# VH-VL binders against q0aze0, part 109

Target 1, 268 residues: q0aze0
Amino acid sequence: MKIILVNNRFKENTEKKAQEIAGQLSALNVEVIIDNGLDEPYAGTVDFIMVLGGDGTMLRAARRYGQRAIPVLGVNMGTVGFLSNIEINELAEYLPLILREEYSLEARMMLEVAVFQQQSLLTRVFCLNELLLRSNSPRMLSFALEISGQKLEPYRGDGLIVSTTTGSTAYSLSAGGPIADPQLDAFIVTPVASHIINKRPLVVSPEREISLHLLEEREAIIGIDGQIKMDFGAENRVLIKRAPHPLLMVNLKAKPFFTSIDRSLQRQ

## First folded at step 4 (VH-VL)

Design m13 (framework fv_bermekimab)
Fold by ESMFold2-Fast, scan of step 4:
Structure m13 (fold): chain C 268 residues (1-268), chain A 124 residues (1-124), chain B 107 residues (1-107)
Amino acid sequence: as target 1 above (268 residues)
Amino acid sequence: QVQLVESGGGVVQPGRSLRLSCTASGFTFSSYAVHWVRQAPGKGLEWVAAISGSGGSTYYAESVKGRFTISRDNSKNILFLQMDSLRLEDTAVYYCAKSFYYGSGTIRDAFDIWGQGTLVTFSS
Amino acid sequence: DIQMTQSPSSVSASVGDRVTITCRASQSISSWLAWYQQKPGKAPKLLIYKASSLESGVPSRFSGSGSGSDFTLTISSLQPEDFATYYCQQYDSYPWTFGGGTKVEHK
């Protein structure tokens, strides 16, 4: 059995805990690869991925490994998040179940984001939460949105978010988007500070293809899961569609989504 | 104890519709994804469609997408397959099958429990 | 889609024989492979999951091995009730796909 331990190199005491867990797994005849974000993703065959940290660490793991159809378990080591399943102090109790593969998997859709420049593919990235198009200056953007070839009236404002249902509780929520059941597969399209008319969030089929481009030369960026930023100009176009594979998240203990989000909103 | 029982198969004419049902017992129905798998006479197995335990996510083979609709009624422990615009190529025994792994949203699927199958065929 | 190729399509055997069936995936599926047994007129029955894990109630004469793209189902000493068609299935990537089947028949 081969497991990747994903941790955050900048979190206090996280590397010591990862090393401790790696030692425990090695004692159980498990091969362990530690991914602290410094190197390229591990290229070999892997049976399981254990993410030690909060939601941010899980988002990084999803981008690096989510398209490989490997079970990914979120283990919380700090503040409570939406993407962890168990707490670090519960890990020892659940290790036998992990090693016996006595767990269920929850599929979470991912986005495939393709960025073009001068009609040539510049890059392709995958993400779990969202793509954010935003102005990188005080000036608002003017941009075109197409959904499966259907051209909408031009948007004017600070930007747009295209989110998965998993991402509905992230930046989309802050911009006024709906809370979506992560069991559903859908794109949520949420305007950011729209200037012209009442632009509403849209909930569309995950089979749709969404494209964006600027109608005026502006300083803009696209952000991926709040962790990757790329310059975006009038010569660029982005295509967003459902990624080929969902992220396979491990369920060792039940977490009722609606109770969890309700408690989270009380704290805000 | 854990059991799936299909019904609703029969002889149809091309272009018509048919609705298959699968009644589940002996397990917490809403905690498992369930699938339809078909087998044409003398041929191998072909996965057709799947639905998550909550009913919130559905998946279809390309050959049936847009024509078939999978649904479930968790209050009655029944799985459905609505088959529209039926073609001769849809001739098969249709099995309902339970996902092996526990969890409403699981899609990593081997199938541990199968129904007996229900035949869908066409008259000359 | 991941294509699953089984060989042989049929094998003639006698009670007591060791029977080996192979399954090849068109790309790596790690160990996400199941084996099923189907008798005439019956639904398939799960024998092995995760390439090598024996399903509860399945006799120990059945075993699975392999990882990546090449997999094998072995019946160490064929019994009269083992004459059937066997299918592999990958569950690494959607859509899930089955092999073409291997019929184990009498000599």
Scores: ipSAE 0.000, ipTM 0.385, lowest interface PAE 19.1, mean pLDDT 86

Design m14 (framework fv_bermekimab)
Fold by ESMFold2-Fast, scan of step 4:
Structure m14 (fold): chain C 268 residues (1-268), chain A 125 residues (1-125), chain B 107 residues (1-107)
Amino acid sequence: as target 1 above (268 residues)
Amino acid sequence: QVQLVESGGGVVQPGRSLRLSCTASGFTFSSYAVHWVRQAPGKGLEWVAAISGSGGSTYYAESVKGRFTISRDNSKNILFLQMDSLRLEDTAVYYCAKDTVYFESTGYLYGMDVWGQGTLVTFSS
Amino acid sequence: DIQMTQSPSSVSASVGDRVTITCRASQSISSWLAWYQQKPGKAPKLLIYKASSLESGVPSRFSGSGSGSDFTLTISSLQPEDFATYYCQQYDSYPWTFGGGTKVEHK
């Protein structure tokens, strides 16, 4: 067995804890690769991915490895969130179940984002939560939205979010989008501070393709999961579609979505 | 291995132009911002210019604005610095440097973790 | 522009000494500060990012602290390979600026 340990380099002592866990796994004849997010993803075949950290670390792991159809387990190291399943102090108790492959998997849809400059592909990335198109200056954006070949009336405002159902509780929620059951597959298209009164969030089939481009020369960015920023100008176009594979999240214990979101909304 | 290699430095006369290149290998070039940083002989480090991963945003130190142009070719993994109207004050070793940030949301400059060996730009009278 | 002031400009030290280098920003930069080590004739090497986070492969004797406008790099027990010039760099706001450097030299 070969496991990738993904950790967050910005949390105190995370490298030390990752090395400690790697040592424990090696003693059980498990080969371990440590990924702190700074280098390219490990290119070899692996059997399991263990994410040590909070939701941000899980989002990074999903972008790096989510398309490989490999089980991914979130192990919380102090940060409360939605994407971790067990706590670090529970790992020793659950490790035998992990090694015997005695767990269930929950599939979470992902986005495939392709950014073009004119007709050349600049980059292709995958994400678990959302793509955000937003202005990088005080000036409003004017941009075109096309859904599966259907051209909508131009948007004018601060931007647009294209979210998975998993991402419905992230930036989309802050922009007025609906809370979606993450077991549903759908795109949620949420305007950010639209200046056109009847631009409402859309919930559309995950089989649709979404295209965005600027109608005026503006400074804008494409944000991915709130962690990656890419410049976006009038020469650029972005194409968003359902990723070929969902993220396979490991469930070792029940973590009810609706109870978790209800508590979060009561506090904030 | 992750590596940056500068080229194009040399001896020039004031007022002339020079183009520096930096060839990247061992990482996804388009995912990282890259910088030019210079160091005059016996002096400290001075940031010169930066370009975002996509090439859509460029940034310049005030001392080089209007004279230097940073650009990149992501298909060839090459960073460029076009230096026009060169002055004696531009004498320095020029380093290209990769930003550390691949996935972090704190902005694209977290520090510069990989540096080239540098290329010297100097002037004849 | 944000001005970065390092002190001291140089420090004479012996192996085993505790060395402290300070960096002051002309305005608050939160924790957006990196520390670099440069040996003669070589490119700089990243030691610390986000004020206090140790770069992978850097010995634990190096530590960073501070936030806002005052920052410190500490070498708890100086080793022979640590004689070098150290630079701070802010990346809170454009243009990005370096401190003037602190040379750690043999007594």
Scores: ipSAE 0.000, ipTM 0.420, lowest interface PAE 12.1, mean pLDDT 85

Design m15 (framework fv_bermekimab)
Fold by ESMFold2-Fast, scan of step 4:
Structure m15 (fold): chain C 268 residues (1-268), chain A 123 residues (1-123), chain B 107 residues (1-107)
Amino acid sequence: as target 1 above (268 residues)
Amino acid sequence: QVQLVESGGGVVQPGRSLRLSCTASGFTFSSYAVHWVRQAPGKGLEWVAAISGSGGSTYYAESVKGRFTISRDNSKNILFLQMDSLRLEDTAVYYCAKVRYTYDLSGFDFDYWGQGTLVTFSS
Amino acid sequence: DIQMTQSPSSVSASVGDRVTITCRASQSISSWLAWYQQKPGKAPKLLIYKASSLESGVPSRFSGSGSGSDFTLTISSLQPEDFATYYCQQYDSYPWTFGGGTKVEHK
């Protein structure tokens, strides 16, 4: 068995803890690859991915490995988040279950984001939560949204979010989008501070293709899961599709989505 | 152990050129965007320029655009800043800085900094 | 450009004091803010990233908080080695910009 340990090397004792876990796994005849973010993703085949950290570390793991159809377990290192399943102090208890493959998997859809300049593909990335188009200055954007070739009336405002259902509780929620069951597959299209009256969030089929481009020369960016940012100008076009593979999240411990989000909303 | 070492600073006359270098070790240099940040004597930090991991994308502060050129040699793990048409207001300690995660220019915190190299002017 | 306004520009403090430094962005930067410590003649050192995440090896007396446009760095019990200048930096969008700095000096 071969496991990738994805860690946040910039947290106190995180490197020491990753090495400790790697040694423990090696003693059980498990080959361990440590990914601390400093090198390219491990290119070989693996059986399991353990993410040691909070939601940010899980988003990075999903970007790097999510399309490989490998089980991914979030192990919380004391940070607040929704994407981790167990706590680090519980790992020893659950490790026998992991090694015996005694767990369930939850499939979470991902986005495939392709950015073009005219006919040339500039980059292709995957993400778990959302793509954000936003102004990079105080000036309002004017932009076009197309859904499966259907051209909508122009948008004017600060931007637009195209989110997965997993991302419905992230930036899309703050912009007025709906809370979606993460087990559903759908795109959620949420305007950011629209100046056009009656521009509403849209919930669309995951089989649809979403296209965005600027109608005026403006300083704008495309943001991916809050971790990747790209300049976006009037000569650019972004194409968003359902990614070929969902992220396969490991469930060892019940973590009820609806009561968790309800509790968070009451705290505000 | 990540290490960044700047060199090439010195005393220069206005209107002349100077090239700074930053030698990187302890990480896969080509996998990260790297930046130049400067600090005028007794003043705060000012971002100057950035280059993607491949060298294919560059960003510049408006104050240096058209005068400075950032480049890199991934085979030698060296970052460069070519400074043309130098002005008195370019007087500063120049730091090279590594971003935490990205190959592209998406922007992250600067987790490692070099020791800096001073660029100053003589009368 | 996003302007980062840091206050105060200087603070006189004694060992054991709680020191609070604030940083305000001219527009929302979510949590894309870092705090750096700089001692005279030395390079800046990262203390806090993503507004509230403590960098490895940094003492727990340092903490960051805030989101959107208002951010705070707190030193809960100032130590002799903490007399330095502190800078915030937004990395939400290009061009990346720093606050003007806060000098924490001996009273």
Scores: ipSAE 0.000, ipTM 0.406, lowest interface PAE 14.9, mean pLDDT 86

Design m2 (framework fv_bermekimab)
Fold by ESMFold2-Fast, scan of step 4:
Structure m2 (fold): chain C 268 residues (1-268), chain A 124 residues (1-124), chain B 107 residues (1-107)
Amino acid sequence: as target 1 above (268 residues)
Amino acid sequence: QVQLVESGGGVVQPGRSLRLSCTASGFTFSSYAVHWVRQAPGKGLEWVAAIWYDGSNKYYAESVKGRFTISRDNSKNILFLQMDSLRLEDTAVYYCAKDRLFYGSGSYYGMDVWGQGTLVTFSS
Amino acid sequence: DIQMTQSPSSVSASVGDRVTITCRASQGISSWLAWYQQKPGKAPKLLIYAASSLQSGVPSRFSGSGSGSDFTLTISSLQPEDFATYYCQQANSFPYTFGGGTKVEHK
């Protein structure tokens, strides 16, 4: 068995803990690869991915490994998030179940984001939460949205979010989007500070393709999972579709989504 | 092992063009942003330009905008800096430098691998 | 552009001394600051990234602190190999900008 441990190197305690866990796994004849985010993703075959950290570390793991159909377990190391399943102090209890492959998997859709300069593909990335198009200046954007070839009336405002259902509780929520069951596959399209008074969030089939481009030259940025930023100008176009493979998240214990989000929303 | 090697520097005349190259080895070049940084003789460091790992985003210092063009060939592990309309103020050692953070958040940058530099100077 | 003001421009020190170098950004840059060491005729070497994270292989006598606009590099006990010029660099936004440098030289 070969396991990747994904951690956040910029947290002193997580690096030390990753080394301790790697030693424990090695003693059980498990080969361990540590991914601290600074090197390229491990290119070989692996059986399991253990993410040590918060939601941000899980988003990085999903971007790097999510398309490989490998089970991914989130292990919380501090403040509670939505993407972890167990706490670090519970790991010893659940480790035998992991090694015996006695767990269930929950599939979470991902986005495939392709950025073009005119007709040329510049980059292609995958993400778990969302793509954000936003103004990088006080000036509003004017941009076009197409859904499966259907051109909508122009958008004017600070930007737009195209989110997975998993991302419904991230930036899309802050922009007024709906809370979605993460087991549902759908795109959620949420305007950011729209000047058009009747622009509402849209919930669309994951089989659709979504295209965005600027109608006027503006300083704009596209952001991916809040972790990658790219300049976006009138010469650019972005195409968003459902990624070929979902992220396979490990469930070792019940973590009810609806009670978790309800608790979070009641905090004052 | 992991290294960057600059070439293409030399003596140039004002108003002419010069192309610098930086050859990478020992790491997956296509997975890292790379930078050009220059240093005039006896002066401090000045950041010049950067290019994202996939070539999608390019950034320039104001002093070189419109005159310099950064590009990369990921199939050959080479970074380029095309320098047009060269001025005496461009006299410097030009360093190629690798971004520390593999393809990611962009918020944790520092340049961890540097070449030895290539000198660009003028004769008249 | 974000202006990086580094002080002092030079400091005279002896082996064993505690050396402190400061760097001030013209606007907030969170923790996105790196520190470099450069010896004459050599390329810069990364010492610290993200304001306070020590680069692998760098001695523990080097430390960084600060956030927002004010940052400090400290060498707790100066060694003979530490006489060099030190630079701060902001990585908050493009264009990236360096401080003017601080030369640590023999008394």
Scores: ipSAE 0.000, ipTM 0.436, lowest interface PAE 14.0, mean pLDDT 86

Design m3 (framework fv_bermekimab)
Fold by ESMFold2-Fast, scan of step 4:
Structure m3 (fold): chain C 268 residues (1-268), chain A 123 residues (1-123), chain B 107 residues (1-107)
Amino acid sequence: as target 1 above (268 residues)
Amino acid sequence: QVQLVESGGGVVQPGRSLRLSCTASGFTFSSYAVHWVRQAPGKGLEWVAAIWYDGSNKYYAESVKGRFTISRDNSKNILFLQMDSLRLEDTAVYYCARGTIYYGSGEYVMDVWGQGTLVTFSS
Amino acid sequence: DIQMTQSPSSVSASVGDRVTITCRASQGISSWLAWYQQKPGKAPKLLIYAASSLQSGVPSRFSGSGSGSDFTLTISSLQPEDFATYYCQQANSFPYTFGGGTKVEHK
């Protein structure tokens, strides 16, 4: 059995904790690869991915490894989040279940984001939460949204979010989007500070393709999971579709999504 | 571990066709874009074609457009380059290379390369 | 198509020398540029991606810099195994294009 241990080198003592866990796994004849974000993703085949950290570390792991259809377990290191399943102090208790593959998998859709300049593909990235199109200046954007070839009336405002259901509690929530059951597959399209009062969040089939382009030259940026940023101009077009593989998240214990989000909103 | 192996090169006559293959092992082939890059004897590298991970999008250099066809079989981990109407200027070593998007990068870099297969013309 | 102009086409150097190779794009490519090393009879090897990010396993004497249209590859202290041809390659848009190459030769 080969496991990738993903951690965040910029969090206190997470590398030391990763080494400790790697030692425990090696003692059980498990081969361990540590990914602290400094180098390229491990290129070989693996059986399991363990993510040590908060939601940000999980988002990074999903972009690096999510398309490989390998079980991914989020282990919380003390930060509050929605993408972890167990706490670090519970790992020793659940480790035998992990090694015996006594767990269920939850499929979480991912976005495939392709950015074009005219007809040429500039880049393709995968993400778990969302793509954000936003103005990079005080000026509002004018942009076009197409859903499976259907051209909507122009948008005017600060931007737009195209989110997965997993991303419904991230930037989409802050922009007024709905809270979605992460067991559902859907795109959530949420306007950011729209100047057209009837532009509302849309929930659309994950089989649809979404495209965006600017109608006027403006300084804009597209953001991926809040971690990758790219300049976006009138010569650019972005195409968003469901990624070929969902992220396979490990469930070792019941996750009370709705009660957790309800408590979070009460404190907000 | 991670490996790409080209095959199918050989001596060809002008106007003939040839199909190159590239077999992938040690990684999830269906998750990666793949490129063909060629190099004429004593010359530099020239990008030839690329195919998206699911085969839905294909790109070609202008010099080969309409003559070459890139395709893939993800169930067998094989990439193909069908070369039709071959010309003397197509003489080159043909490499296949994996297209990878690195963390924090917006580009498809070629991080794993095969050893190449030679295509030449008979005199 | 984006044209990549690489200079010089060759450089004569001795072990321990600092070697600098330049690459110019005909239009802005942000930081989407990679550098490759090729030894005679071998496949190219990725050295640097995103203009300045060092590939895993590549010695730290290699470094890249630049953005927009002008880029450089630097070898701070040339080693015997570094005599090779180096290529830049833009990944901003298809078709991808390579520079003409720079051969680093023994003096």
Scores: ipSAE 0.000, ipTM 0.398, lowest interface PAE 17.0, mean pLDDT 85

Design m4 (framework fv_bermekimab)
Fold by ESMFold2-Fast, scan of step 4:
Structure m4 (fold): chain C 268 residues (1-268), chain A 124 residues (1-124), chain B 107 residues (1-107)
Amino acid sequence: as target 1 above (268 residues)
Amino acid sequence: QVQLVESGGGVVQPGRSLRLSCTASGFTFSSYAVHWVRQAPGKGLEWVAAIWYDGSNKYYAESVKGRFTISRDNSKNILFLQMDSLRLEDTAVYYCARDKLVYTSGSFYGMDVWGQGTLVTFSS
Amino acid sequence: DIQMTQSPSSVSASVGDRVTITCRASQGISSWLAWYQQKPGKAPKLLIYAASSLQSGVPSRFSGSGSGSDFTLTISSLQPEDFATYYCQQANSFPYTFGGGTKVEHK
């Protein structure tokens, strides 16, 4: 068996704990690769991915490994979040189940994002939460949104979010988007500070393709999962579709999504 | 120099097995998805199989499913195609090719580096 | 499987001519199409990826266009080294499939 431990090296306790867990797994004849985020992703075959940290670390793991159809377990290290399944102090209890593959998997859709400069592909990335198009200057953007070739009336405002249902509780929520059941597959398209008052969030079939481009030259950026940022100008175009594979999240313990989000929303 | 070199082709009898190899040099082989593509004499290109850069996912054309197995050894920079139950219609030049994108792709894009090809033919 | 229909099968052209080759997918493939050039006895060479992105080192006379199901490769002014066979290939879903090829030959 081979496991990747994904952690954040800049958090001292997480690095020490990763080394301790690697030692324990090695004693059980498990080969361990540690991914602390500083180097390129591990390129060999693996059987399981264990993410030690908060939601940010899980988003990085999803970007690096999510398309490989490998089980991914989120282990919370004391931060508040939605993408972990067990706490670090519960790991020893659940480790035998992990090694015997006695768990269920929950599939979470991901976005495939392709960014073009004129007719040339600049980059192709995958993400779990969302793509954000945002103005990077005091001037609002004018931009075009197409859904499966259907051109909508132009948008004018600070930007737009294209989110998965998993991402419905991230930036899309802050911009006025709906809370979505993560078991559903859908795109959520949420305007950011639209000048046109009647622009509403859209819930769109995951089989559709979404494209965005600027209608006039402005300073803008695109952001992916809040971790990747790229300049975006009038000669750029972005194409978004459902990624080929969902992230396979390990479920060892019941996770009460609706009651958890309800409590979070009532926080002062 | 970025290079892929195929080997293992030759003359074989129907029903036998053959293993093709493709050796990579001049780039980080373990970072790229790789493909096998074949071309029958005087015919067009036919995609055969692909393997992700870490070996976690493998894909096959319907005509070879169950007969061919793609694998890789990243420690030696070698791609393999194990061809079992060979048929006359498997006669072709077999190319190995590197996918254009590394790490960030869950799907294949197009093949930017190709080997010279290795010929598989049959004798009666 | 997605079928790729390429036309014409061959075209006779002279140096300086504009050559267009079309490729049609049996179902929508977004922009996930590549174009290759192959000369006799040689391996294929990538020209265009993602329907319209020019591969590094490929002359600007080559261009790709289209999305969804219909795609075109254009050579704006044919040069002597462009006499070759051209193939389209969809990268939208597995198994990957190639078009039948278009031979660009001397008149």
Scores: ipSAE 0.005, ipTM 0.454, lowest interface PAE 12.1, mean pLDDT 86

Design m5 (framework fv_bermekimab)
Fold by ESMFold2-Fast, scan of step 4:
Structure m5 (fold): chain C 268 residues (1-268), chain A 123 residues (1-123), chain B 107 residues (1-107)
Amino acid sequence: as target 1 above (268 residues)
Amino acid sequence: QVQLVESGGGVVQPGRSLRLSCTASGFTFSSYAVHWVRQAPGKGLEWVAAIWYDGSNKYYAESVKGRFTISRDNSKNILFLQMDSLRLEDTAVYYCAREYVYDSSGKLYFDYWGQGTLVTFSS
Amino acid sequence: DIQMTQSPSSVSASVGDRVTITCRASQGISSWLAWYQQKPGKAPKLLIYAASSLQSGVPSRFSGSGSGSDFTLTISSLQPEDFATYYCQQANSFPYTFGGGTKVEHK
């Protein structure tokens, strides 16, 4: 059995815990690879991915490994979040189930984002929550949105979010998007401070392709999962589609989505 | 110099299969969507199929859906069209064409075409 | 499918004539229209893209106009090398569709 431990090197406690857990797993004849985010993703075959940290660490793990169809377990290290399943102090209790492969999997859709400069592909990334197009200056953007080749009326405002259903409770929620059941596959398209009256969030089939480009040269950026930032100009185009594989999240303990979000909204 | 060269056409019997190839050179093939367009003798142009830059999305004309499969090998700069269950109506010169996006205003068009490869039937 | 209706199917013309070819889409396609020239035995060549933008290297006697559903290609003064078949093509949505073609031939 080979396991990848994904941790955040910038949190001192997570490095120490990763080493302790690696030692415990090695004593059980499990081969362990530690990924602290500095090197390229591990290229070999693995059986399981354990993410030690909060939601941010899970988003990074999903970008690096989510397309490999390998079970991914979120282990919370103290930060409250929606993407972890168990707490670090529960790991010893659940480790025998992990090693016996006694758990269920929940599939979460991901986005594939391709950014072009004219006809040249600049980058291709995967993400779990969302792509954000936003103005990087006080000037509003004028941009075109196409859905499966259908050109909508131009958008004018501060930007646009294209989100997965998992991302419906992240930035899309803050911009006025709906809360979506993460068991559903759909794109949620949410305008950011639109100057066009009645531009509403759209819920779109995950089989469609979404294209964005600027109609005027402006200072803009593309953001991915709140962690990657890229400059975006009038010579750029972004294409968004459903990623080939969903992220396979491990369920060892019941974590009801609706109860969790309801509790969160009542306290904010 | 951008170049597209088709091959694989020939004389076939109805119901058989052929695979067409289009070899690209002079540009970053993996950054472009590429298409197959055919033209029956003495007739007009008919769009057949498209494949996105990374091979993940494929589109087909209704007349060929279920019989033709478009694919690409970006490591070798080759576009393919696998044609199964060929019919007399498939008689045509098959062109490979590159889809070009000039700027953010969405100017999409076919800027380069291959020479074409002819598919005909013996019966 | 978006149907592209091109007219006329053929036109007989002399050198120096003004030739106008029309193309009508069955639904709105904004400016997602290109015009191609095809000479006998040759592959099509791009003339106009985005309804009205002249491709580099194409003579200025060629011009395109229109938006939405109705488009025209104009050759202001026909030259000997312009005797060819012309096609419009929409790229607004899949499947991409071509007009039936207009053959410009000698009188």
Scores: ipSAE 0.000, ipTM 0.390, lowest interface PAE 14.5, mean pLDDT 85

